# Ledger of designs, part 2: miniprotein binders against Putative transposase y4zB

Target 1, 356 residues: Putative transposase y4zB, of Sinorhizobium fredii (p55729)
Amino acid sequence: MITTGTPTTRRSAAGTAGADLCPVERCGEPARPGGRLERQQPSPLSPGQRPLADANARRPVAVFAETFGLLAGQLDRQTRREGRAMLRLIDSTPIPLGKLCGWAKSNGRIRGMKMHVVYDPDSDCPRLLDITDANVNDAQIGRTIAIESGATYIFDKGYCHYGWWTAIAEAKAFFVTRPKSNMGLKVVRQRRIKVAEGDGFTVIDDATVRLASKGDSKLPIPLRRLTVKRADGDTITLLTNDRKRPAVAIAALYKGRWQIELLFRWIKQHLKIRSFLGNNDNAVRLQLFAAMIAYALLRIAARLNRITMPILRFTDLVIRCLFERRDIAAIERPPPVNPSHRRPRCSPHQMSFAYV

## First folded at step 6 (miniprotein)

Design e3 (from V5e with K65L A69M)
Fold by ESMFold2-Fast, scan of step 6:
Structure e3 (fold): chain B 356 residues (1-356), chain A 81 residues (1-81)
Amino acid sequence: as target 1 above (356 residues)
Amino acid sequence: SPEKIQDLREKFDELHKRIDQLLSQIEKGDPEELKKEIKEVEKALRFAEKLLEIGSPEFLEMAVLLLEMALKKIAKELEEK
């Protein structure tokens, strides 16, 4: 209920010690209707049919979210210490609840959920994680992300919020995105047009632009528009407030956005293979944070140039240790594990600028 | 730093010892559910030992984290016993 403004960061009672925690984490489950009249409480069909207390659901989501935040904070400090570019890919993915537990689709009303992630492609590691109802707009969650000076935020056209883009620019940070189809742009100044070849794409236009209708009042920052021809021959348009980077570099940053889709594919693959007890908000959030912690640990280990197979076993072990039940109660039998199909990555042939 | 690495090794040893002490409380007649949970704790302990053997600071931090999780799990399971 109490909101301080556009973007907010949770303040801890421990002062700056809590600043390492992820600001977009969901910490609580609402149990307070606030004086409203409640009608009907569904009763279990029988004591034997009543769902027993789910051990996963009893564990506080906040504990797992805090663990993820601390891990992500360590990676952020390492990145800053190394003085490399701070890249932040932002996207969300729907959570297929029916794949998480065998009774989710046949046990009454299905609730939709969505996982929001901020991902660093340089470290191949997620930085922020939030889980919301599926009907929550991507841009609404995006604008709650604390802006880091010097960072470059890369996101699709679902994150269109002019106030947030302005806040990014005012914080001396950058963004790269795509315009919505209804966004009118007019050229203010044509930049030097040199057809520039990148890896699997060509930049064919580069111009300073602004909103065609009252742009100065709605989005009072200079914009740069790039037109990029993809390997498949199609063109896409990119918008950025970064006026200094070479056009090819900006296009390459956006092309790298496919990496967040690999993360989403990996998470969904792991959730599909293992079914856990519980389909309520708390149980789903616990499972997602556990998977994200396992993924982060796997990527940290991989960066140390170690053997992949032992690390995959470590990831499986961590997931199992975070859950008390290991029964496979999926609606359909999980596909057999094949060594050639165990890898949680998309084929290179499927990687393209077409992913938005 | 070398000082931080030494602190992590000491923390690993402390956690490993505490987990071993709790594992020694498991009896043949204990419920099968508890025994299954204990098997996962044992697997975590063995994997943490492998991470320690590798010897890098990052793997040592991962090993300590894994043991902290394993310790909380076994302590809870034994309390519920």
Scores: ipSAE 0.005, ipTM 0.165, lowest interface PAE 11.1, mean pLDDT 63

Design i1 (from V1i with L44A)
Fold by ESMFold2-Fast, scan of step 6:
Structure i1 (fold): chain B 356 residues (1-356), chain A 80 residues (1-80)
Amino acid sequence: as target 1 above (356 residues)
Amino acid sequence: SPELAKFLEMAVKLLEAALKKIAKEGDPEKIKEVEKALRFAEKALEIVEEEGDPEKIQDLREKFDELHKRIDQLLSQIEE
C-alpha cells in the first residue's frame, strides 16, 4: 500500500477509554542531544598506525553508499514536488552470518550485522541506509537521521530516544511509535471519543499523556496515546506528537509500517544476502549497497515506463520474465483468460451476464 | 552475486525500454539523460560481476555529481 491516511480521511467523533499506566514503566537514556562533541576513533591501532589497505577497503563502501543516496534522493524530491505527505518508515533487519561461523556464535545465538533503513512508501524506495554491527542500538542510529520539517516518522519501540523525539517535534515534524513496556506515562487529559473504525482496525482510546518519571523535563513535548484494536483481535498502544490528524489516520500510518517488512523480505529473498556468509564485512556492505542501487534504478526505470503497479510486485514479475523471455509490455497486460476460467468483472458498463 | 547481477540486468533492460520510448519524443536532452542512466546501470552490473573491482569503483565516484544532476532533471521532466 502507498498510503492509508490523508486522501481517504474519514473523521469520526471520538470518545475516551481508561488509563493503563504503571510506575515501573520508563524509557531509557535521559541525556540531551546537544552534548555530543567527542569523535574519538575506537581503533585497535592509533590513527597514525592504521594500514592503508584498511582505508582502501572502507572507501568502496562509501562510494556505493553515496551513489544509493543520490538515486534515492531523486525519487524523494519527485514525491515532494507532487505534494504528497512525507512519510518515513524506520526499521532495521538482522543479517545473520550463519550458525557455522564459530567467531560469530555466542550462547547459541547468531551474531552478525544490521541493515538500518528509512523507507518512503509513497516513492516506494529507501531514503537512507546504514549497515552496522548487530550490537549497535537501533535508537543510536535513529538519532543520526536528519529531520525533515513536515515529515512523519514511523518506527517501533526500539527507537526510544527522548532527545531525538524532542528534535523531531522542534523541527515541526511528527512521529508515530509504540511506547516501551517500561515507559511510565501519566494521563493529562482524556479525549471523549466514539469507537472509530478504520480499514482492518478500530481506535478505542485517545488521551493526552506525559512522562510520569521526574516530570516532563526529559521529554518536554505534548504526547498523545492511542489504543488500537486490530482485525486479529490484538490491541496495541501508539504514541505520537501529532495532535491534528484524526486518530484513525494516525493508526493507519502505523498499520502501513508493514511495507518496510516487505522490503526486507524482498531483499533477503531475491538477493540471497546469506550467500555472503564467510566474506568480510566490507564485501557484505558493498553488496547490500549495490542491491539498493539496483532497487533505486529499477524504481526510476519503472517510473519512466509509467508502470502503475507497486514496485515490489513489478520486480517479482520482471524476475519471472527474465527466464521466460516475455517483454516488459506483457507484464502490464496479463494474458486474456479463457471463458471457462473468467474472473468476475465489477464494471457498470460491462456485460454482467455470460453469453451461453 | 547471481541475484544482484540479475537485478542489474533487469534495470538495464528496463532502462533500454525507457530509452526507446523517450526516443520517439525526439527530445535530445531527455534522450541523453536516459542514456547516462543506462550507462551507469551497465557499469554497476560490471562492478557487481567483478565483486567490487577498485578501478571501476573509482570511475563510478568520478561521475557522482554529474549523474545526480542529470537524474533529477530527468525525473522533473517526466512530471511535465
Scores: ipSAE 0.016, ipTM 0.458, lowest interface PAE 6.4, mean pLDDT 62

Design x1 (from V2x with L52A)
Fold by ESMFold2-Fast, scan of step 6:
Structure x1 (fold): chain B 356 residues (1-356), chain A 81 residues (1-81)
Amino acid sequence: as target 1 above (356 residues)
Amino acid sequence: SPELAKFLEMAVKLLEAALKKIAEELENGADPEKLEKEIKEVEKALRFAEKALEIGSPEELREKFDELHKRIDQLYSQIEE
C-alpha cells in the first residue's frame, strides 16, 4: 500500500541494522591510576561504514543470482524449442544451519532460513531461487514470482492466496494445488465423470466449483475440483483453473511434485557453510547460489556428454569423481584396471641390467 | 558455448571473492586448520569449473583458472608459515 504523508522516521527496523558488537570488549581489569580514558572507546560501527561493507559482501550474491537466472532461462528455452510443457513446481524447504554445520551445533547460535524454489521437472533444473528467514510465509513469496503465460504452476496448500491465483488465471497460465480443509466449495456443475486410471492413482470425481458464500467476489475465476484416489486408498482433493486438460493429466502433474524433494535432498547433501564466508544470511545465500550454479553446470555437462541417467544420480557421481580426477565421460563406466608394476631392483646398491 | 563461458566467468569471480576472504581471515589470525579446509573446498570448485571448460568454453578462461591455482598455492604456503 501507498502511504500518504511524509516518510516517517519510525521505519520498522526489524533487522538489527547498526547493532554490531563493539570492537574488542573484555572485562576483568581493576581500576588503573591516571586518566579515566585516554584510549579509543569501543563503539558500534557507523551505519554508513557497515552498510557499505555489507553491500560489497552482497555483490557476489547478486552476480550469482543473475548468472543462475540466465542459465535456467537457457534450459527453459531448449525445453520450449523441443515442444515440452512449461511446468513449474513451487515449494520451500527449511535450512537449519545447526543441522548442516557442526560449528553451529557446537558453538550455540542456530539461525533458521528457508529456501524457496521454482523447479522445472522436464528440464530437471530449478529456475528461480530465493532465501528468506524461516518464518516467512510460503504464500507471501509465491506471489512475487513473475507469471509466464502458458505455464502450469504446481504447489501445495501453503500457497493459498486468492489474489495470486486470480493473477495466474489473468496471465493465461494455470495452477494445480490442494485446498485447505476448511475451504468452503460449492459445486456449480458436475462435469462428466470419466473414472480414469493413472500411474498409481485413479480420478473419481471432476466438477466445476466456486467458493461458497460470496466466494465469487474473492476469487472471480472458474475453478475445477478433482478427487483423486491414491494407490494406498487415501483420497486427495485438487483445485485447478485448467478446464481443458484431461483429469488424469492434471492429477499426474500434481503427483510429480515430489520430484522437488529430490532436488532439496541433493542440495542439502552438498551444501557446506564455510567459516571464511561467515554464517550470516549473505554467506548462506552465496553458498546456495554457488551450489545452484554447480548443479546447472553439471546439467549442461550431462547434456553435452550424452548422459541419460537421472540427473541427481549423475551429479552424485560427478562430485564423488572430483577427488578421483576422472573424466566426466568415464563416470558411467567402472574404473579401468591398473596394471601391476614390477619393482626393477631390490636395493639401491644393486644395479639392474635392463633394456633402455 | 557462449553461455557456458559466461557462467564460468561468474564462477571465476566467486572463487576470487572466496580466496580474498580467506586471505583476510588469515591476516586476522583465523585457525589455519579451518582455512586449509576452506581452501580445499575452493580448489574442488575450481576443478569442477576446469572440467566444464574442457567441454566447450574459450581458452581465455584457462588463464584465469591458472591465476586461481597460483593464488591457492600462495595461500597454502602462507598457512604453512
Scores: ipSAE 0.015, ipTM 0.291, lowest interface PAE 7.1, mean pLDDT 62

Design x11 (from V2x with L4W I55V)
Fold by ESMFold2-Fast, scan of step 6:
Structure x11 (fold): chain B 356 residues (1-356), chain A 81 residues (1-81)
Amino acid sequence: as target 1 above (356 residues)
Amino acid sequence: SPEWAKFLEMAVKLLEAALKKIAEELENGADPEKLEKEIKEVEKALRFAEKLLEVGSPEELREKFDELHKRIDQLYSQIEE
């Protein structure tokens, strides 16, 4: 359950104070089917809720959001039943409102929306999806995410909030993130360095750390810091409260965060081609939730047939769409090739791009 | 054909129809009575999706998966258009 908006918070193309959240019911845990607590319609307005006119306009969005939440929860229960690790990738992305959307271009400035996602890479499906005004802070939304015991939350430095990190640890869950550049860390204990090479990276340092200057009061949990050298020679620093998993495994979890970027590209590609329904954000939200419901249904069908990630037909199509460049259209019915050259002829660029 | 596969197909069709009706209602200005009917269609699709998950059989999905792929692709194409 997420509750972030006050009764007086409103959406507006020109809004500066607007945080417009359309929550899903219980991130990763829907209301029990057939139970007395099951919701299939939006709740009636209570005292202090938004004006009735706004509530009426929002009813379809709330129903779609609840439907998505229920479907996502089913995928989560199936993942848990299969005994796989509970991974939760957290990030946000701006939503394109279409090229000629006059609503978005009013005021002489574009006022955008932002989609916040908690994504499970194993089920290839978001567990939580919220839409806010683009100026809403990522950490503000992150703090509203219900914490699941045993889960590992992976997020970037925009989600820095010590109270929330403490809450994750206290809930017997884990996080992997990056420290902000101004965060002072002090080594408490240096761990033994083993040459720890992963797929496309090397862990070069592993230490128990704490915040400098009253760190014990602000963040009273044990922290572990990893220094990771990437294939391109850059180094990044990771912070986690997971003191048991091998360093390479933790670094691999953070590297796997690219999967949420892939989801964002796929969603935006589909929305970019579609003309939005009118000039208000309610229509955009409805379209987005409808697309995600269809996505979730496809994933449920694939899992019922024991098709695990990747779902070859669909994910291959998604991958091709994401990695096709405008100057190469080799996917169109290419001419036959010699039997010794099994594949249709490709441009040099496409050949060099294969599995990069 | 198993009942749950038919529920999946029906749920997809109901979602497509509900999406179209909600879009049309928003273009015409929100009418609470019409929105209520559209909401009921979404809820009907939700109930069918829940039923397929309770009685699902993985063995009978391979052929139906191809059909659902086409239906989902059609839904996405309609959204893209």
Scores: ipSAE 0.000, ipTM 0.252, lowest interface PAE 12.2, mean pLDDT 58

Design x12 (from V2x with L4Y K51R)
Fold by ESMFold2-Fast, scan of step 6:
Structure x12 (fold): chain B 356 residues (1-356), chain A 81 residues (1-81)
Amino acid sequence: as target 1 above (356 residues)
Amino acid sequence: SPEYAKFLEMAVKLLEAALKKIAEELENGADPEKLEKEIKEVEKALRFAERLLEIGSPEELREKFDELHKRIDQLYSQIEE
């Protein structure tokens, strides 16, 4: 269970070595408020399976969370060694428990859970995973994320927390987000502007801004505001503390956040099939971590086979083919391997356990 | 779940393909140090997949994991030469 008591951001701001990326959650189960799910149907297991499954169930969440952390750490070290941008897409998605167990839905008592993810689009792999009750505020979980110097954190307007944005800036990291509609911003300086065309969008404004009312005391960092026109003609506003990247590049980073939504759809489609495990907190957490490990495993295997298609897109195609009743043999074949092989980039030499 | 088993079997097929490519590169005289790193990546992925078997999977998949471990050991031995 992750609590925000001690600020992991201070350790990240100090430039602590990569152990601060540890996604190991001291996640017990959240205290249950009575029991909307007390009358869940137990999963019947064969006699041969039940004793082994019961023994594993006593420690499975911690084991899977640790395994996921080790995998994410390996991919982070690879990215740093290659000098690629450290991008971190942050979002959450509700998990309706009724999708996992008809018993819970039939009782008219469903409780939601929420999965919080930090996703690296360069590796096509989630880096951090936390599972909470649905009533936990996104910003509460966001600010428990250890901040890496040089990283760029990309998140939606649900992650509005001025102290956290300040901590990101103080750690020499960046963020790209959207302001809440009621946020008052004052232009400090209009940047030199030409309308800039991106892939499927246009940047039409670029200005240095500050929070209008008592802004300096609440958010004492320089901000940059971009206005971006979408393909459908609507405009959105972006806020960032990155004052050096071209506006088109920042807008492209935010547009790329849609990749985390593909991951969420993939996970939810997996959960549709998993009602046999029940929908208590432990069973849901096990399913989510298992799905994430399976996804990460598939990503590593695809990378070793030098597949150029982003793995999220590939897995989405496989799932769509399954839904369209395509031939299972065709779906289960290994994906095509790129014949024009690139020289492999350096693999991490040193391994360290994920730690707090 | 049959769908879970199918997904895990797909992951096994990808690992098998990766090991086959490493073996081909080894026969073609690729850098042993580079190949050793690639084998370590496959070995780690295999170890993670084995933890998924604790949730429950067909016996056929356990046999495939044993085969993958044997292939990894063989590749390590060939590189040490």
Scores: ipSAE 0.013, ipTM 0.354, lowest interface PAE 8.3, mean pLDDT 63

Design x14 (from V2x with M10F L14I)
Fold by ESMFold2-Fast, scan of step 6:
Structure x14 (fold): chain B 356 residues (1-356), chain A 81 residues (1-81)
Amino acid sequence: as target 1 above (356 residues)
Amino acid sequence: SPELAKFLEFAVKILEAALKKIAEELENGADPEKLEKEIKEVEKALRFAEKLLEIGSPEELREKFDELHKRIDQLYSQIEE
């Protein structure tokens, strides 16, 4: 056979120096553009199916975490069937140590724990609850969250991880966050802002942006930057990959993030976390998971049986019974009224009960 | 409600698994004071599940709840010994 005279010629219009330079073909392009995110990656696993949870499946803490995850999943499926928006508020809060660890070691050993939550405000139920050492960065936990197509993830600037933001976009999901102050953004196109005011805010700018850093950062997704003026006159910047929703709607989603802060306050208030010794971390975890299981079961019961009592009040009474060893039959009785003791008279950041 | 009955059945299975793990830890010489606190949390969750039984009428689970109470009592007795 003839094996002579076949030329190997590559033609390209691309160049790195503005000349007739041929493009360098190495890896990534012949494969999927999101190969790291899409290469036979399994569907997001439930908490009970994760490798870490599998290794600890028979531990009481792991059992409670798995139960919570499954119940939250059922509530979310019900909400989805009802046609509600799929919202995921993400944040964390430190768990205070007891008096024995009040002047805890600042070096060599981290003195505290941190509670991480994914919260669905429409179902009024946490989706995920994890307890870690206080030194674990929020962004590290964020990237372990299974991404649901169509969901909108709302989180603060502590969750800055470009790979995770890219994964959210590639999963056909959305995020709304605040950029870090040192994040360089370059305007690609100014969007026309329609005259629209939200409840207690107004959007004053809307632009398509990209990262200004050359070779220092890789975030290969279209970004949108919103500038929002709050009722107090202060201005905040929001960053999102949602290019279709009205700016006022996106700003309203981020404003709704206060709901996770109220959840944190409620949990800490009702679980008496401050009464635990710093060396009793397993008991703290068990109490948190038990409370969340009770909350999830009550939310399911309320949906099925149309409970007329305000749900937050009823869940509060149930949780108090579980942790204070009160007769559960007493839960349905009106508690003694002591607003000055149980409710602060005034707090600079406190919202009225008018906010649902 | 079939959905509520299914959730309570699931709760019972989780409580059974927790009690089994506590029993294994007790057999392996774990701290009795720590285990007592864990048993109390399981007991509290069981009481909540029983309250939901009043709402959803899945009376078939009553016998199973009674079994769980009996197991909790046995674990408390073992800790006291």
Scores: ipSAE 0.015, ipTM 0.313, lowest interface PAE 7.1, mean pLDDT 62

Design x15 (from V2x with F7W M10L)
Fold by ESMFold2-Fast, scan of step 6:
Structure x15 (fold): chain B 356 residues (1-356), chain A 81 residues (1-81)
Amino acid sequence: as target 1 above (356 residues)
Amino acid sequence: SPELAKWLELAVKLLEAALKKIAEELENGADPEKLEKEIKEVEKALRFAEKLLEIGSPEELREKFDELHKRIDQLYSQIEE
């Protein structure tokens, strides 16, 4: 687990280098396992142009980012102790500043921010949260995520970075993603032709592949390509380094990615984000961290009450409770349902209009 | 924020409900070590809720936080007996 603030022998003063301050020998490159509980990026403004008041505005954001990291760590440790699978859904969602602050643009483009999330569907809570400018690409953030051995990382085309995929494999972890349209793949070995039915999809192809593009170095890990036919008839290509798990299981993991989209909708719609400090980058970061902390607290509190209700239904009951001043017990024990109605399936039909 | 305040209040009410359930389980002879871990989780969550209050949540919840901390202390004392 990623942790900071724990007193260790590695953190003790440099007794061997007592002569000088740390010299600038090489570019300070982050160590692979030196990931952060929570990442915070400064606004792209020259240090010489940043006023002192802006530095003070960042202190509340840092405190909230640290608080979120501690909360996410608590949920992660609980999930690990229960021996559940380590699933990591990775995605980002745009936060347009023009809607929060009035109309704005930077360098001729609409100014905005992007919230990057690593979400654990089993705990139904984000593990990592990073807030950047909208122009920071997803792959740049992905590769800063500390890799957990045994975890399965699920992400879309925006997280294409061959070095990071290699690092995931080398760390004894897995990924499931979609190849970019321009990615060239060569079939190394065709797996036995088998049509495998899943819940709302069919796997129609399974092959061991290698990157065929001309480059200075090849992606030096064996890859597996799956072709999945959705209920609407469209086909989707998946790429993974997991060569042993059944094809249907891998496709089901990627299908489950819709859960992070529900998280994004919930945050934007039900945890209304309002400016406390004014309409600048730090104020937006503070609001987003506060909203995610509130979400994490709500999930922890619900879990302590053994509430396993899907997020959409839970928020519906919460909204009704707040509006109608209903007893908190109504959230715990919703009214009895007609016996002719059954609980929604664990894998409900996908609600996104975009292709998986 | 009025909206953040509502979600925080809901979280606090759920934490209070969790403490009540823990107290009932303790009366029914549940494993003290397991309950101690659950109490610790409630206490940590409550501390995080308090930190949100300091940054701009309504102070009306302050008395409720004090009440819940007292209940947590009582539960710890009962377990140590």
Scores: ipSAE 0.254, ipTM 0.742, lowest interface PAE 2.8, mean pLDDT 66

Design x4 (from V2x with K51R I55W)
Fold by ESMFold2-Fast, scan of step 6:
Structure x4 (fold): chain B 356 residues (1-356), chain A 81 residues (1-81)
Amino acid sequence: as target 1 above (356 residues)
Amino acid sequence: SPELAKFLEMAVKLLEAALKKIAEELENGADPEKLEKEIKEVEKALRFAERLLEWGSPEELREKFDELHKRIDQLYSQIEE
């Protein structure tokens, strides 16, 4: 672990060399253990003003980021010990600050934040968490992810960066993604046309391709293109550098990408925790890290109890149990979950393989 | 904070259940080396949960954490034997 979070603005003392102006008398007086704190409401801050408590909030962000990193590392070591596949789902989700912090609407503009996650579906836990301003490009963050040999990185078309894809291939790792609609591809070799059925989808095409107008100058690696027909009849295109695995297996890996969206849904449901740390930029970061630590801890605890149910089912059961205080042992074998026909409408950006 | 506290409470209950299963496996003659590793995983998870208590969790959870640490110490003593 190189970094567990993006550096925030920290105040640095820059001035002339000389005597410390900090009054020793105020710092030397011990706190009264029997003192009663007066109940008072803090004054609201104007847009653009930074909370005076920022200096106190900044240090906890680093501690929480470190704690999350250690928890993710612990869960990752458990997964590797069990010899499971090294899968890495990559995505980001916007966090609208206007719902959490009124101060975020500054200079007449709505400010935003973005959470970037690398998620391991085998451990049901994120391995990397980074929080940036909403204007940071997804592909730029992808480039900073350390590539693990043998891993398979699964991401959407927002992570289109040819140099990064090349780096993944050169590291003896794999990726599965969606091409952008304007990407020109030429078929080099048509692979077997045998229709292959998977769970809730059918692979109808499999070909070795290359970039049409650029040859090998920008993307000097062999690519494989899969055409997948979903149960709802829609067709999607997948790109990968994995030329060995069966087409059905690769399509199934991309279908599994929906697991990261379940994590994002869980986080957003719990972003209403405002009274915990206040309503400022550092407080928002602390709330997000705290939520992720709680999520990771629940996943570790569930794993230690050999609870292996799908993340969607477990997340829903945990939410329900918080209201009912049900016996935890009862969660071990829940009833089968049928996909709801009330699901949000499918789009290329929210792709999932629908069931009949 | 109330929702976060409830998630922490749920995690603590699951860690408590894990320690109970470890104790049962010890009585059934399971591999001490394997159980020691599982106890260590529970202990690490508990220590990470404790860091969240500094930021506004209920006092009730601290009592549960102390109870779990005592059970961990007891299990280590049983394995050493």
Scores: ipSAE 0.061, ipTM 0.590, lowest interface PAE 5.3, mean pLDDT 65

Design x8 (from V2x with K13L A17M)
Fold by ESMFold2-Fast, scan of step 6:
Structure x8 (fold): chain B 356 residues (1-356), chain A 81 residues (1-81)
Amino acid sequence: as target 1 above (356 residues)
Amino acid sequence: SPELAKFLEMAVLLLEMALKKIAEELENGADPEKLEKEIKEVEKALRFAEKLLEIGSPEELREKFDELHKRIDQLYSQIEE
């Protein structure tokens, strides 16, 4: 499933905020100043929330979104045939609209955008892509993702939605995430505390938990809580519905989330998003989908050439080589006759961009 | 967009390299059935790339796609013989 992003308006925080979340008070330590994230209960996106001017203009974006889906599906089928795990990293990144797009405003201001991605680290390729207004809640988009049985979904605190987590479990899939600081958890069963070392981390606690009594009906699935000590000595808490994998394996899956962060950094650096010449939101969406289609094609082509290095590293090498060739594309040729003749010099010829 | 043009050019270059490698493997006695599968994957990728060209396509890339399709047809013919 890929959507083109329908804007949603946050309802009054007093009206819908926190309905799916239970506040948890810890032992007397104050929350950090500015620690209140204004929460919004996700509402389903509706066609009525779309800008009217963009309704008919979404046909090109829909075609590109469909094309990307077909390409991502091809890579996914290849990954399944290779017997690799079905891993799905979920995150979003703000799209910085530069001053070149600044005059293209929504409601008299520069409009912010956000790109939502489901990324498969084993294929080095996004599986799902959605582009929304920056005000669309991450968890709201997460809820629209079609759940694949057997997959493991890995995401950060921004995707806290108990109904979504329950749906993942009911679909016989798994998730690994971090709890929000105000989430109330009660230990149901302490698993054997077997301190286990992974690559760059140590798991120091493992327990079966549930939401505190008031929240139990909101999240009626078995949960497992891991405490992980990182290389820097700090600890993080992980939540998962996977009660069978070794704790070290689950922690390693979450550690692997850095791969989606590298993808986002690469996209921002190499696509030069702020240089998009689009004069409206739909044009920017179309350019982003087109760029991701080109990325998926690069991944397929790299696989066909048996390139085994991570695609981001490979594309960096290819980009450097391509840009170098562009810089020296013009070749000056000697004149075809006696140097004493004043014939016009042949125009420089462009270099071929075949690598060998 | 300039970014799209760069990535399409990179993809086309890699597809061309893949076809060249397939041709070399065919000359070296590789399994024709496996190579036919790879040729079909290249052909599919090329068709998707062509859809992007329907939006302001450079003529140079369009001619390159025609060239790659001819190479694909040639490889299929070589496998059948």
Scores: ipSAE 0.175, ipTM 0.669, lowest interface PAE 3.9, mean pLDDT 66

